# VHH binders against BTB/POZ and TAZ domain-containing protein 3 (BT3), part 8

Target 1, 364 residues: BTB/POZ and TAZ domain-containing protein 3 (BT3), of Arabidopsis thaliana (Mouse-ear cress) (q9syl0)
Amino acid sequence: MSSSTKNIPKPPPLPCITYQRFQSSTRKPSSLMRLVPKEALETWDKLFKEGSGADTYVETDNKSHFPAHSSVLAAASPVIATLLNQSRDKNGNTYLKIHGVPCEAVYMFIRFLYSSCYEEEEMKKFVLHLLVLSHCYSVPSLKRLCVEILDQGWINKENVIDVLQLARNCDVTRICFVCLSMVIKDFKSVSSTEGWKVMKRSNPLLEQELIEAVIESDSRKQERRRKLEEREVYLQLYEAMEALVHICREGCGTIGPRDKALKGSHTVCKFPACKGLEGALRHFLGCKSRASCSHCKRMWQLLQLHSCICDDSNSCKVSLCWNFKEKMKKLSKKEQSKWRLLVENIIRARNSLGPFSSRSSGLI

## First folded at step 15 (VHH; framework vhh_7xy4_2)

Design s66 (from H6 with G102S)
Fold by ESMFold2-Fast, scan of step 15:
Structure s66 (fold): chain B 364 residues (1-364), chain A 120 residues (1-120)
Amino acid sequence: as target 1 above (364 residues)
Amino acid sequence: QLQLVESGGGLVQPGGSLRLSCAASGFTFDSYAMAWVRQPHGKGLEYIATITWSGGWTYYSDSVKGRFTISRDNAKNTLYLQMNSLKPEDTAMYYCAKSSTSEPYIFQYKGQGTQVTVSS
């Protein structure tokens, strides 16, 4: 008759233990991952819980003491090893004082040093305290576990500033990056939190640093967008020039060479810009007020642009190519340089797609 | 001095045909685009046909497309306009026009032109 067996114990998951060993530069680095036998972990967890043969007492802020073993603690933490060597009493007992954190977090920390055992929900509840303890007492295995938990969705807009400041103090660069990314992405939401207001009063230099990071990120996004838009304009100009050559050499719709049969709407045109240029070129040739017409200026620019890249001096089929080449010779050197730079940018943009890539597949 | 001399106009019945000629002198004819421009009495100018310097490319206004053919003979410094299926609306003074040296396809014309009258 055992009434205690009617209480179903909470089944916490066992921690996964990872050991890494780096080889010398004479060999490629390798890491080995292995699990510690369950029976060994349970034996060490039992030793911790029962306190049998304890020679060390851990003191917390509530002045409670719980028993521990100096050899286990010293093996798990070089910092604790040093502290214990300095504080032996008349009976051979040592005292480890851990202040500034909740008693429950200290208990979980010491338990972890014995067996790496923990309850998942309790670990998440005290993860920031455990991160501090793992840093202060040089326990890399616990520090890595805390980083993993924080990296898997624990951080939110309400706690991000608090986590950032703690991660900086604990030299956790990965978590600092995660926090900064959240601040940049959700700045309007984060800057309205209590955490931001507290930081603004206590650490205005950090506020300045975060605002500068947001501005820099926005500047980089705007510059990338500008370059993509500029590249798209150059690709459109290249496509328009190809369509212009096609119309003048082969004809399309109602416009074309005198000696070439016009096949109209029943001929499938492979040049996307051709249909738009056909109307524009026809308008250009018939427009009475070309000097003041915005549509004609666009066509003037396309014909001018073609004349800059065209190597055929005697038999070019593009309308007015010779006339535009002559006009180019009469432009100022500064204006000629602008046209040459535009041509170079257009050719560079086209070459960036590769010889067999379509415009859409090159951009998206 | 630049000279453009138009000829070949006259009275013709609806559905008839005329061929206009323009004799050019005083400039390098084969280096300029040419056009035919018409002006009905008391109305504005209409550009009806354009031809490139080589003759390799032509343009027509919608009002004459399929009926008129522009051509040039660079060896003779002469521009032509073949007009078929003439309509009363084609009645106008017809001018030969040369492209400007500084502004391609901005046309200049000089001379008296040639009158085309389509009437029954």
Scores: ipSAE 0.000, ipTM 0.081, lowest interface PAE 27.3, mean pLDDT 74

Design s68 (from H6 with G102N)
Fold by ESMFold2-Fast, scan of step 15:
Structure s68 (fold): chain B 364 residues (1-364), chain A 120 residues (1-120)
Amino acid sequence: as target 1 above (364 residues)
Amino acid sequence: QLQLVESGGGLVQPGGSLRLSCAASGFTFDSYAMAWVRQPHGKGLEYIATITWSGGWTYYSDSVKGRFTISRDNAKNTLYLQMNSLKPEDTAMYYCAKSSTNEPYIFQYKGQGTQVTVSS
């Protein structure tokens, strides 16, 4: 039993460090019970490959038989358990016949039942066969592995319709959604494939379902874009209102408080909207025909919006704020409701940025 | 009833080529995966190639990979197998197979087959 230790490679010197870790027995990763499963899997894979003590023979289409163990197969698959009970001979041997699939896929399938071991390239090669076998023989662990592989870029535009139909037949909801997503995203490409044309003739209800899903997805995308554009407008209005308050209270350029004593006058204005609004406000204050001037309309709307949000009733520095507050109070209930909703939408859009972020829409 | 009629077999020299055809009737051809399987004299069935409903995915046995090409014409209800660089080991009766209605990719052969003999 004693193998020579003379050829053991020299271990590297361990660093002399003091460990200050609080480790409970509950969190020990190196417990004996955690190591046993790995060694057990290697043992079961060896048992499968060597076939020692076999009481079962797996028959494939090539009439080759490979040895297996009834207890292992029955424990892994309730369907196989039932089949083996029906095939027991007088010597206690059982026979499992799996026809209509490549013998390599059958071999991989049975090996998986022993140890969950597989060759990655062969698994990808036979994934559709293994999905069918895992479904027919009720092997959930292999079915989940096949789903994982299909979910990692195996599905393409040419095979997506075939995979979708197979996934539906095998009750694989996840892959059905992955395939549907690909159809929706790449509809022009997918609808031009032979797979789509075949489906159109063999399953027109599925075609209708997929077309309806594409139309609904496009409608949702258009609505989302509309809401994002609307939110951007609200954010611009909010920024314009802040710049308006800045100009009127603190002053900027040629517009500001009468005393011209500006707090922070040495800093360059950080409000991008301020430069445009300064000109617009100056024009508004001097324009003789505001009611019919297209340039004054935007400033008028901004002043109305400010009056709805402004909480300073007696000393607001914003031009005509008192006048606009009085006018807003005299509006009809329907008009007041529209302005209230607009204010709510503007505030909601601002709040969507969070307390520590800049504008979430656009560049920065 | 479902009918599969294989054709295109014959005697060919090693390194030669043959194209097999399978005419399908009695079912909706473009709704089923199809396969080619072969049986050498006195031996069991060997899986050669599989093709999905649309042709979007194909599978080949390692013994024929790179030499054989499976294809289908859904408008003509016909399955094909292009066989190149034939070897004596390819000598067999070749059968066209249709997938099960209830279990996709589990196949049933239903034809009389077509004999391929590779010898000099």
Scores: ipSAE 0.000, ipTM 0.503, lowest interface PAE 11.1, mean pLDDT 76

Design s69 (from H6 with G102A)
Fold by ESMFold2-Fast, scan of step 15:
Structure s69 (fold): chain B 364 residues (1-364), chain A 120 residues (1-120)
Amino acid sequence: as target 1 above (364 residues)
Amino acid sequence: QLQLVESGGGLVQPGGSLRLSCAASGFTFDSYAMAWVRQPHGKGLEYIATITWSGGWTYYSDSVKGRFTISRDNAKNTLYLQMNSLKPEDTAMYYCAKSSTAEPYIFQYKGQGTQVTVSS
């Protein structure tokens, strides 16, 4: 969510489409990467499983112990290194106590420290516990893996609130953003979940933050829609102005200063607005009650707008352009400023709006 | 089954010209805004030109204004980029990109790209 001081939202990056390539011998260097041989990983995983030469015992909440090696654990985690230095006794043995998580998750965590090996289904099952352990014990490689798994569709409407709170506590900005986006997108569904009810009871400040984020997001969507609609209006007015000049100078269909010769479909006018404007202009030229005609009122406004943009001194071929320029000189300073601003907005829309071209016929 | 296939790149001397083409399939081409995006080796992506659904409005980055022209042929489902007065700084992989309906200011590139190299 962008704050009100950030008026321009950061656009998401383009998706990176990486084409699968079989290895070419074009250039030899790995990009400064060291690959760990499979044989080395298997050796460390075996050492963990066999527990031979263990000098450390990992204790969990259920009083289960499993053997480990202090040198391996200390090398993998600076936090564990500190804890083991404080717990070493005269017998040379140390005890690492990990409480508050399932013993299966602790076992997976310690195994990862030895060999980075894991079972995919077990990793997905305990990913939140492993995220907490990787954060608390400063194991960035495991933390990145957990983030990757969470970012690959693991989060759903039932668990998003729990994941959001956990990601905040573990300083995982990416997952916080993913969770917030899901809450904003599917708020009605998410707010009816058990996770939301539990959060409302335990963390009402977070509920307020999320509700405010939803309201702000809806407000920004409405403002973006309004600006797009406004730009479409200005672009249509510009297109109508171009078509008006074209019709009055060159003629189009059966109207204009020059008769149009019929030359098949591939010589058809390039100005899309000419079709609608041709009918309106023909009506305007033939209408005997222009002052009271609603159709003529819109044409009068278009001609008036043209007179504000036109810098041609009395040589303009647009109908009544000179008359409108004279009439505009008699308007109040405030009214003249409004027309000038409208012209500026139209020109800016033409020059700055590239990717948006939704057409609206409401002004023609 | 969206496909964007870029072509027309190659080696050209400074001051030269190239015309890139992008053949689109798997979507209603005339309903989406299109863009050309480039990526020099080792640098980020740069949006250089965009064109609206009808072809009536275009936008260019300051680095290519006056030199490049984006156009489209909706009857042939093809996007073009005419590149004139090419400079060594224009050397990059060029991608054809389609707009997103959910986020109209965001473009998703789906093509393999076409390499443009400007050197003597």
Scores: ipSAE 0.000, ipTM 0.079, lowest interface PAE 25.5, mean pLDDT 73

Design s7 (from H6 with S31R)
Fold by ESMFold2-Fast, scan of step 15:
Structure s7 (fold): chain B 364 residues (1-364), chain A 120 residues (1-120)
Amino acid sequence: as target 1 above (364 residues)
Amino acid sequence: QLQLVESGGGLVQPGGSLRLSCAASGFTFDRYAMAWVRQPHGKGLEYIATITWSGGWTYYSDSVKGRFTISRDNAKNTLYLQMNSLKPEDTAMYYCAKSSTGEPYIFQYKGQGTQVTVSS
């Protein structure tokens, strides 16, 4: 029933491709070229071009064919080695059929197997086809070269969807990531391309996956923004507490120590929050309806917050600090935990700023 | 003459435990909040834990909550950090820090540090 010969997979179909035109013709050495003398590479390239002693024929689309050597191809690709063993004729000749790929790309692929030689402009032109061939015929060196070329600005908004689909089929995780990143960052532009429209008709599951990835990325960005805004609120609360301690202990503007009215000198205050807080504290001290006043509610919360952080049991000059500490003891464990968490978040936010010193510094 | 001298650091396996100590002198220890902060090689200072002057309240960074415990002995002028379930990312120079004079929970003074290395 089943033959002893493993069925070798066909190359996946190629998506609609938009070619990018490059002007450089300079041949670049691969990692392999550092290990092999130029003279040896030129000898193998000559053998390929001249076809002397060929025992293999490579057949491409439209029945075009060119000669090659089975020993060279088999040594370069284990997949080709297996295929050639299945196609040997009466005269010892073998046939390698590669269809669905431009004949120029097949020629470049076979040439690479001999000498790793290539023309830079042609390599860039056929890089997607060469990626498919290197994957299907297990040629890791060529596959790495194709990945390097794609990673050097070859991918654009018009071809990114085609490249993504092909990179997935060829197990190229790096290029899949590059393509997904471009789709997420430039979604409006990419979703308006012809490549997106073709994908929407041929692979609607991929469209759904990409849309979900964009939504998820936006949600993560919003969460990161929320956390940064939350941290800023904690820092503002810390600065307000510093200003509150300053006003109540030392006095500032028209507010003297221990909440007493003071006709102060107009000296420069080092606390940015002091100017705004001075008005709020003055209002709080004079307000006759604190329980229903929105201004007093903020001051009441700040005083309660201070009492949770303050560890000065004997000399705290902040208004009602002792009273708030006593009130905190009467709160439910659930309410006490909420205040403890808020305090932890405020201290954490403050301590995330700047370096510490062995001298008095940070008094700005 | 304010001095903070950390000790107890060393090389430990992942999942292991260490107890750091900080001997304080030159100020009234029982009147100031204290903290532990760390600095991994080539990175900035990271807050780890804070304890109030009385030991009545403790606060921890999310990365160490549940694994580390800060404590103090006011009679001995000593601050402690019990570190459990240590991870390679806990590798850092650990510093004892004192709150600034007159301002709550601004940590301006730190000691010479003690190195903690968690091997992989």
Scores: ipSAE 0.000, ipTM 0.226, lowest interface PAE 19.1, mean pLDDT 75

Design s70 (from H6 with G102R)
Fold by ESMFold2-Fast, scan of step 15:
Structure s70 (fold): chain B 364 residues (1-364), chain A 120 residues (1-120)
Amino acid sequence: as target 1 above (364 residues)
Amino acid sequence: QLQLVESGGGLVQPGGSLRLSCAASGFTFDSYAMAWVRQPHGKGLEYIATITWSGGWTYYSDSVKGRFTISRDNAKNTLYLQMNSLKPEDTAMYYCAKSSTREPYIFQYKGQGTQVTVSS
């Protein structure tokens, strides 16, 4: 007597599936064959199909009954065991009523409990109904099989909303994740489907939840792209800053300190940015209208950035370093903090490459 | 020959503190920027903190900002890292590194490192 039938889980809402004639080949899981002899599985499948010695009758929406064995069903499902204890008639026969799913799905479900045999194409056709049955009647092996089928390309834009709602009701976290990912990735297509329109009417809170998830995902994607673009700019600035110091202190190409002889260095320049900066620095040093020259702005920024980290009071070989340090002292504390933050971001971007990587990042 | 010798590591409980030291020789210490870098077992190297030649500017990774303090004593040719509010994620081999310039642009190290283990 134990629990009332009202305490047994009921299947969640299902999409409509059109009835069709069975045409698929029969499949038996190879992993089951490892644990149980082939002859035994075939014997159990035959017992199911022939119905000899039946003491249980499974009733579906068609009002048709097919015979089954209470001991087999009870052993395979603790939920069915409980239900059968409540349905014994005066002649000792029991009745299992499974309503709200197609009779073909119920037949496949009960067959699976005997032998784990099923028809491949019908399994794919009724996978959502079988997922519900496996969940409601506590058949974890069938539930795992249904999840595998759904995870292997069964879900599309037309059915994703229905699958999401069903997976949530059946506690299938993996499939919920797959469905949410599809909604986020293909939102414009999914939001125009009939499945979305039906959901909007029946579950407006889910619609709001999905829209919020899409907005959040897009914001995160935009922020990640912005961060990657910023990192590239910071790495370019870092390489330009180190090349500037190299050019001004050691000399490179046609630019160098007047008081330093090359003394047959003959070493190849390790700074790819030197060639570009050589021209820019030469222009900057010779330009009479630097304050209004658009071409000087990049060099002005590099010199400003250098002055922020250079502690050399009077002997720095970098052009106008002292002048830029004096300009920094005239900026507000807020403006000085902005330049400090920019330098910190540049150095942090360089540090993300790991210590002792080439002076050139190879990203410029 | 450039030589850097790290010390001060050990086993400490979460929330504890450690002070690391690096003794430098073979170069003019007060003319170069210095850094602390760490490597957790089986993971890549990470810069933790950098300091300019004079100590006038310091930079920290976001993972340690507000918890660690880098400092130097140019008279003793020694670099320090004060580590507070230690977390299990701070468990790593810690190395000190020398820049090629006064600014923290290009770093190299030669020390064996000092192991820091944070566990409860």
Scores: ipSAE 0.005, ipTM 0.452, lowest interface PAE 10.2, mean pLDDT 78

Design s73 (from H6 with E103L)
Fold by ESMFold2-Fast, scan of step 15:
Structure s73 (fold): chain B 364 residues (1-364), chain A 120 residues (1-120)
Amino acid sequence: as target 1 above (364 residues)
Amino acid sequence: QLQLVESGGGLVQPGGSLRLSCAASGFTFDSYAMAWVRQPHGKGLEYIATITWSGGWTYYSDSVKGRFTISRDNAKNTLYLQMNSLKPEDTAMYYCAKSSTGLPYIFQYKGQGTQVTVSS
C-alpha cells in the first residue's frame, strides 16, 4: 500500500509514438455517470462485489483471483471480449489474466466496468495504472476520468516524467503537452528528480528529446525577446523622428528654428524623445567636424530616416531634408534597399500600435 | 505481410532443456508484445508466456513459471523461449504470437509451429 506516492511502479512499456503538439481544446463533456440512474449503478456494483453466478476469473500477479461475469466484461470492452473467447476451458469458464499491474488497480478497473463506481482516493492512487488499463482494454470513459484527474494538479515535478511516458504510450496528447510544458518551464528542478535519473537509464532517447525541446524553447524565447527589443528600437527611432520635426518646426526649450522666438516655456514637452534629442542637436549645431564625428553620425542617420518618410518637399522645416532626399537617390541600389527596409520596419512597428498613441509615445 | 517462423523444437528426455526461436518479419517487431502459446494433441490452446514490446515486463502461466524464460532480441527481430526442467506434460506444438499492441491484447499467430516432445 505505501508505494503510491514515493515509488510508483514502472508501468508496462507501450509502443513508442511520435509526440505531436496540440493547442488546448474546449473540454469535452463527460457525462457517463449522468446517463445511468444511481440505483442501477449500485445494483451492478453489488453484483461485482458479491460475485454470484460468476463464469470468469480475473488473475493478477500476486496469484490473486476474483470472480467476474463474462457478459458484463465483454459488453464493457471489445478487447476483453476477444481475450475471454481465447481462454475458455472445457467447463465453460473463462480466464482474464492481467499482469504487470497492482491487484488493487485491476480490481478497481473491473469494478468500473460493472458500475463506473470508484473510491476517489484509490482512483488518484492508481490513476497511472488505470490510464494504461483503460487504453489497452479500450475503455474510453475511464480513460477520460483518468485524464481529468491528472489535469487537476496530480502531476508534479517528481512524477512528470513517468506521466509523460505513459501519456505518450496511451495517446493522451493533452497530458503530453501539460507534462512537456512543466519540463520546459522547470527544467532545473525536473532534471534533478529520481524520475529523470530512472528515465536516463531506461530511455536515453527520451532524455535527448526533452533536452532538445528545452533548448529549442529557450531559443524561441530568446528570438521573441530579440524581436521585441528590435521593435522597441524602431519605436524609439520613430519617436526621435517626431521629436526632430517638433523641434525644427516649433522649437523646444532652448532649441528651435532661427525664425521663431522661443518663449521661456513652463509647459512639459509632449514628445518624450525631446530631452535626449536636444543634447544631440546642440552638439550637431556646434560641431566643427560633423563629417568625421561619431556623435554627429547618429544625427545624420536620423535626418536620413526623416527624409525617407517625409512626404513634404517644400514645407518641411527639418534642416537639410531636401539634401538628404537627393543623397538617397544617388546611393547604390543595395544601400537604398537597406534604408528602405529600415524605414519599412520603423513604419510597421508604429502601425502595430494602431491609430491611438500608447501612454509613453504621447500624441500619435 | 506478417510472418512468424518458429524453430528449435524436437524430442527431449524429461528434465532436459530446449530453446525455441521465432523469426519475425513484416512488421515493426520492437513495437509489439509477443507470446508463446502451445497446443497439446487433442487439447485447447494455452498461453505460456508473454513479453511486452521492450522486454521490460514478462508474464508466465503457472504450469511453466520458474522453468521457462521468455526473452526477445529486438535488433534481430527474434523471440526466444528457454525451456528447462521439461516434463512429459510440456509435449505440444509451440506457436509464436504477435499482439495488436505493446501489451498483451488480441494475439495473431501465423506460423507453422514447432513440435516439442518430452518422452523417455
Scores: ipSAE 0.000, ipTM 0.116, lowest interface PAE 18.9, mean pLDDT 74

Design s74 (from H6 with E103K)
Fold by ESMFold2-Fast, scan of step 15:
Structure s74 (fold): chain B 364 residues (1-364), chain A 120 residues (1-120)
Amino acid sequence: as target 1 above (364 residues)
Amino acid sequence: QLQLVESGGGLVQPGGSLRLSCAASGFTFDSYAMAWVRQPHGKGLEYIATITWSGGWTYYSDSVKGRFTISRDNAKNTLYLQMNSLKPEDTAMYYCAKSSTGKPYIFQYKGQGTQVTVSS
């Protein structure tokens, strides 16, 4: 017994950071467990299980029944609210008939409406049935939980077709995408399943749609590969041109300016294309039949390509650059347009990597 | 071992009465909801009456409401079904059913049954 406490100060309010820390703990808790007193959930769960004061009868398959409270159900689901208003008898009792779903799933569904409580393993077992119930009776919180479970590795090759059809009927776009992605990535395995065989009989239009999606995806992958291979060719051409300028201006190993050869190659060359190009350039410089030599054809093309990009009017150290510039001026307009397009494609490919990016690759 | 043993069935004339009993063993009887389920020959199962663990709530299907009364004696581990004003449509094998642990209204276990025949 304390003799007198007339003015006890109220404790300070908890800072917002504390609430955020509670919700954003090291392990992300279920959204349904955030800031909800356990005692309140247990009280509602107990009311459901005991059935005290029940005015509603939930009927499932085989005329199995269990008690519920109309006010709780109506508050949790607008669809159920409408159905209960239509089923009210003269004694004030209401009837909710849920058929075509296992009674265990219906029990879990109704329990969720009272307390949002569920057993994790049972939830995973009946997730498809609960998804249907949450959609049909407009229970978004349960629908979100079902989506989270399906999105966390529940879907496999054996059930993906069934999940896809159900997700479409329940307007779950994310799960439809996950299922379609699995069909596209592992078509051979999925198309050999019992689920696919059943779908082929019951929904041939969906089979056609899925096959068309696989074909379209493959076509897009082939186009992407082609574009990447084309871009790779342009990048290798650019790298070969950079190495060509390096060899001609600074030298590399035993080729190029005298100063580099005299210093000895105690520094590693930073141009990966240089080693291959050095030999090709040495051959080109010594070859007496360049116009008819198969080994000189690529070097000749590289020198022509350099002359189209090179802005040096009087100081370019690249072999025959001035000669190729003069030759390019004498080409037909059609040939000049082809070289201009090639140059534009090479510059575009280089610029797509950003102004300061570099790549390691060999000669084409 | 969980066991449910039904008794009290037999042949009765239309308008007659029968009382079915179910002796339960192998589980804590007063902790589980119980039901009476029937199956007419060649037809599906029908849950006709349900009673909570305390006996505080009972449910009846429309086909038997006002004619049948479900009750329990937790001290004797026994479930009863008092059947009055019997009709030929009540002819069926009658089963005692126990709810699943943690799910008081989901019935997973049934006994061997007792036959009720209503005929002239």
Scores: ipSAE 0.011, ipTM 0.507, lowest interface PAE 9.3, mean pLDDT 77

Design s75 (from H6 with P104A)
Fold by ESMFold2-Fast, scan of step 15:
Structure s75 (fold): chain B 364 residues (1-364), chain A 120 residues (1-120)
Amino acid sequence: as target 1 above (364 residues)
Amino acid sequence: QLQLVESGGGLVQPGGSLRLSCAASGFTFDSYAMAWVRQPHGKGLEYIATITWSGGWTYYSDSVKGRFTISRDNAKNTLYLQMNSLKPEDTAMYYCAKSSTGEAYIFQYKGQGTQVTVSS
């Protein structure tokens, strides 16, 4: 609202750069872009609306003719160029007959060929007709615009099957993908629509293809879920083994080769699994019925897993490690292979975490 | 032989309602988009409404939007046009039209028509 008087801003002088080495090849594609000012587009739109110098007449279903220019139409569409050459009358005038489409859609289509101008609400209203026209008459810029509109929430569960079939006929792979994705994502809703019922009767091969795509997608999702769950189990086993080594070698809380009284947070270990294992290990070491105790079974498994990985022949501080190594040597080749594979899977899962990475499900 | 037979037209007072029907035969009705077009006496054809193969999408001309409803019954091979709040300007011969290809929105076939007259 307030401005300084007598202070007219002047643009700064452009720096004069004369070094050709700074003109990169990546700037050449940008310089090839057609820069058309809005005023020039308005001039072409005015030529279309006024019809001055028209040599072509576009005929629609309402028996109305509107004037156009053969050179503009032919330049915009090679298909129209061919049609106009076949429709030249004795006076040199040409006739373009576009029947079976609403006259408003034809008007918008021809207008677009002149100036690429359109009313947004009308474009959304006639988008399927304009998609067909742009495909039939080879107008890729309009076809891309129709695709953008369809890709911006125009497609819903009620019309997705119809749009999919039309998009296939018009060779619009993007919209086919969007429609297929909606069918896969919302299959229960889409398969209950009238569109699906009609397709089931008229195009059973398409129904089979869509059902197979849904089944394949579900199979991939189940496999991914299974692998993620399996990886989580292996990571928990690895954390438990590392905590076991920590407890037995360094001690944790009141357990270990060097018992320590807890005097504060600075004596707490960095291993989350340690808290759960402390009680289990204490029970295991004092239990008189270890071989038949249900609470000791998991500790036996953890000690066996440690013995498979441990390289220490005499110096390992993990409880009964030597005894488990000897027991593992006495297992069948089949059982030894199973333990080896389990160990490999656990190490592989741990190695999938970077040195600075941790599981997202953590307090820190 | 392809046949489209329109019915349901007649004389009605302004503000009244009519329901037009189109019985289709000789083709797989549920595989084609359908349309209603009208022709007032001495004037050209005007597209009124279009409906996709399943009925999942409809289009209406601005002159009838909010007053007319296009629908189809694929089990009965029948197309409908429900016309409400009729005006004298709606007086015309009404035709149903079938798309020229199974999945295209280009219409090249129409029936014999049914006359709608809105007069007081």
Scores: ipSAE 0.000, ipTM 0.265, lowest interface PAE 18.0, mean pLDDT 74

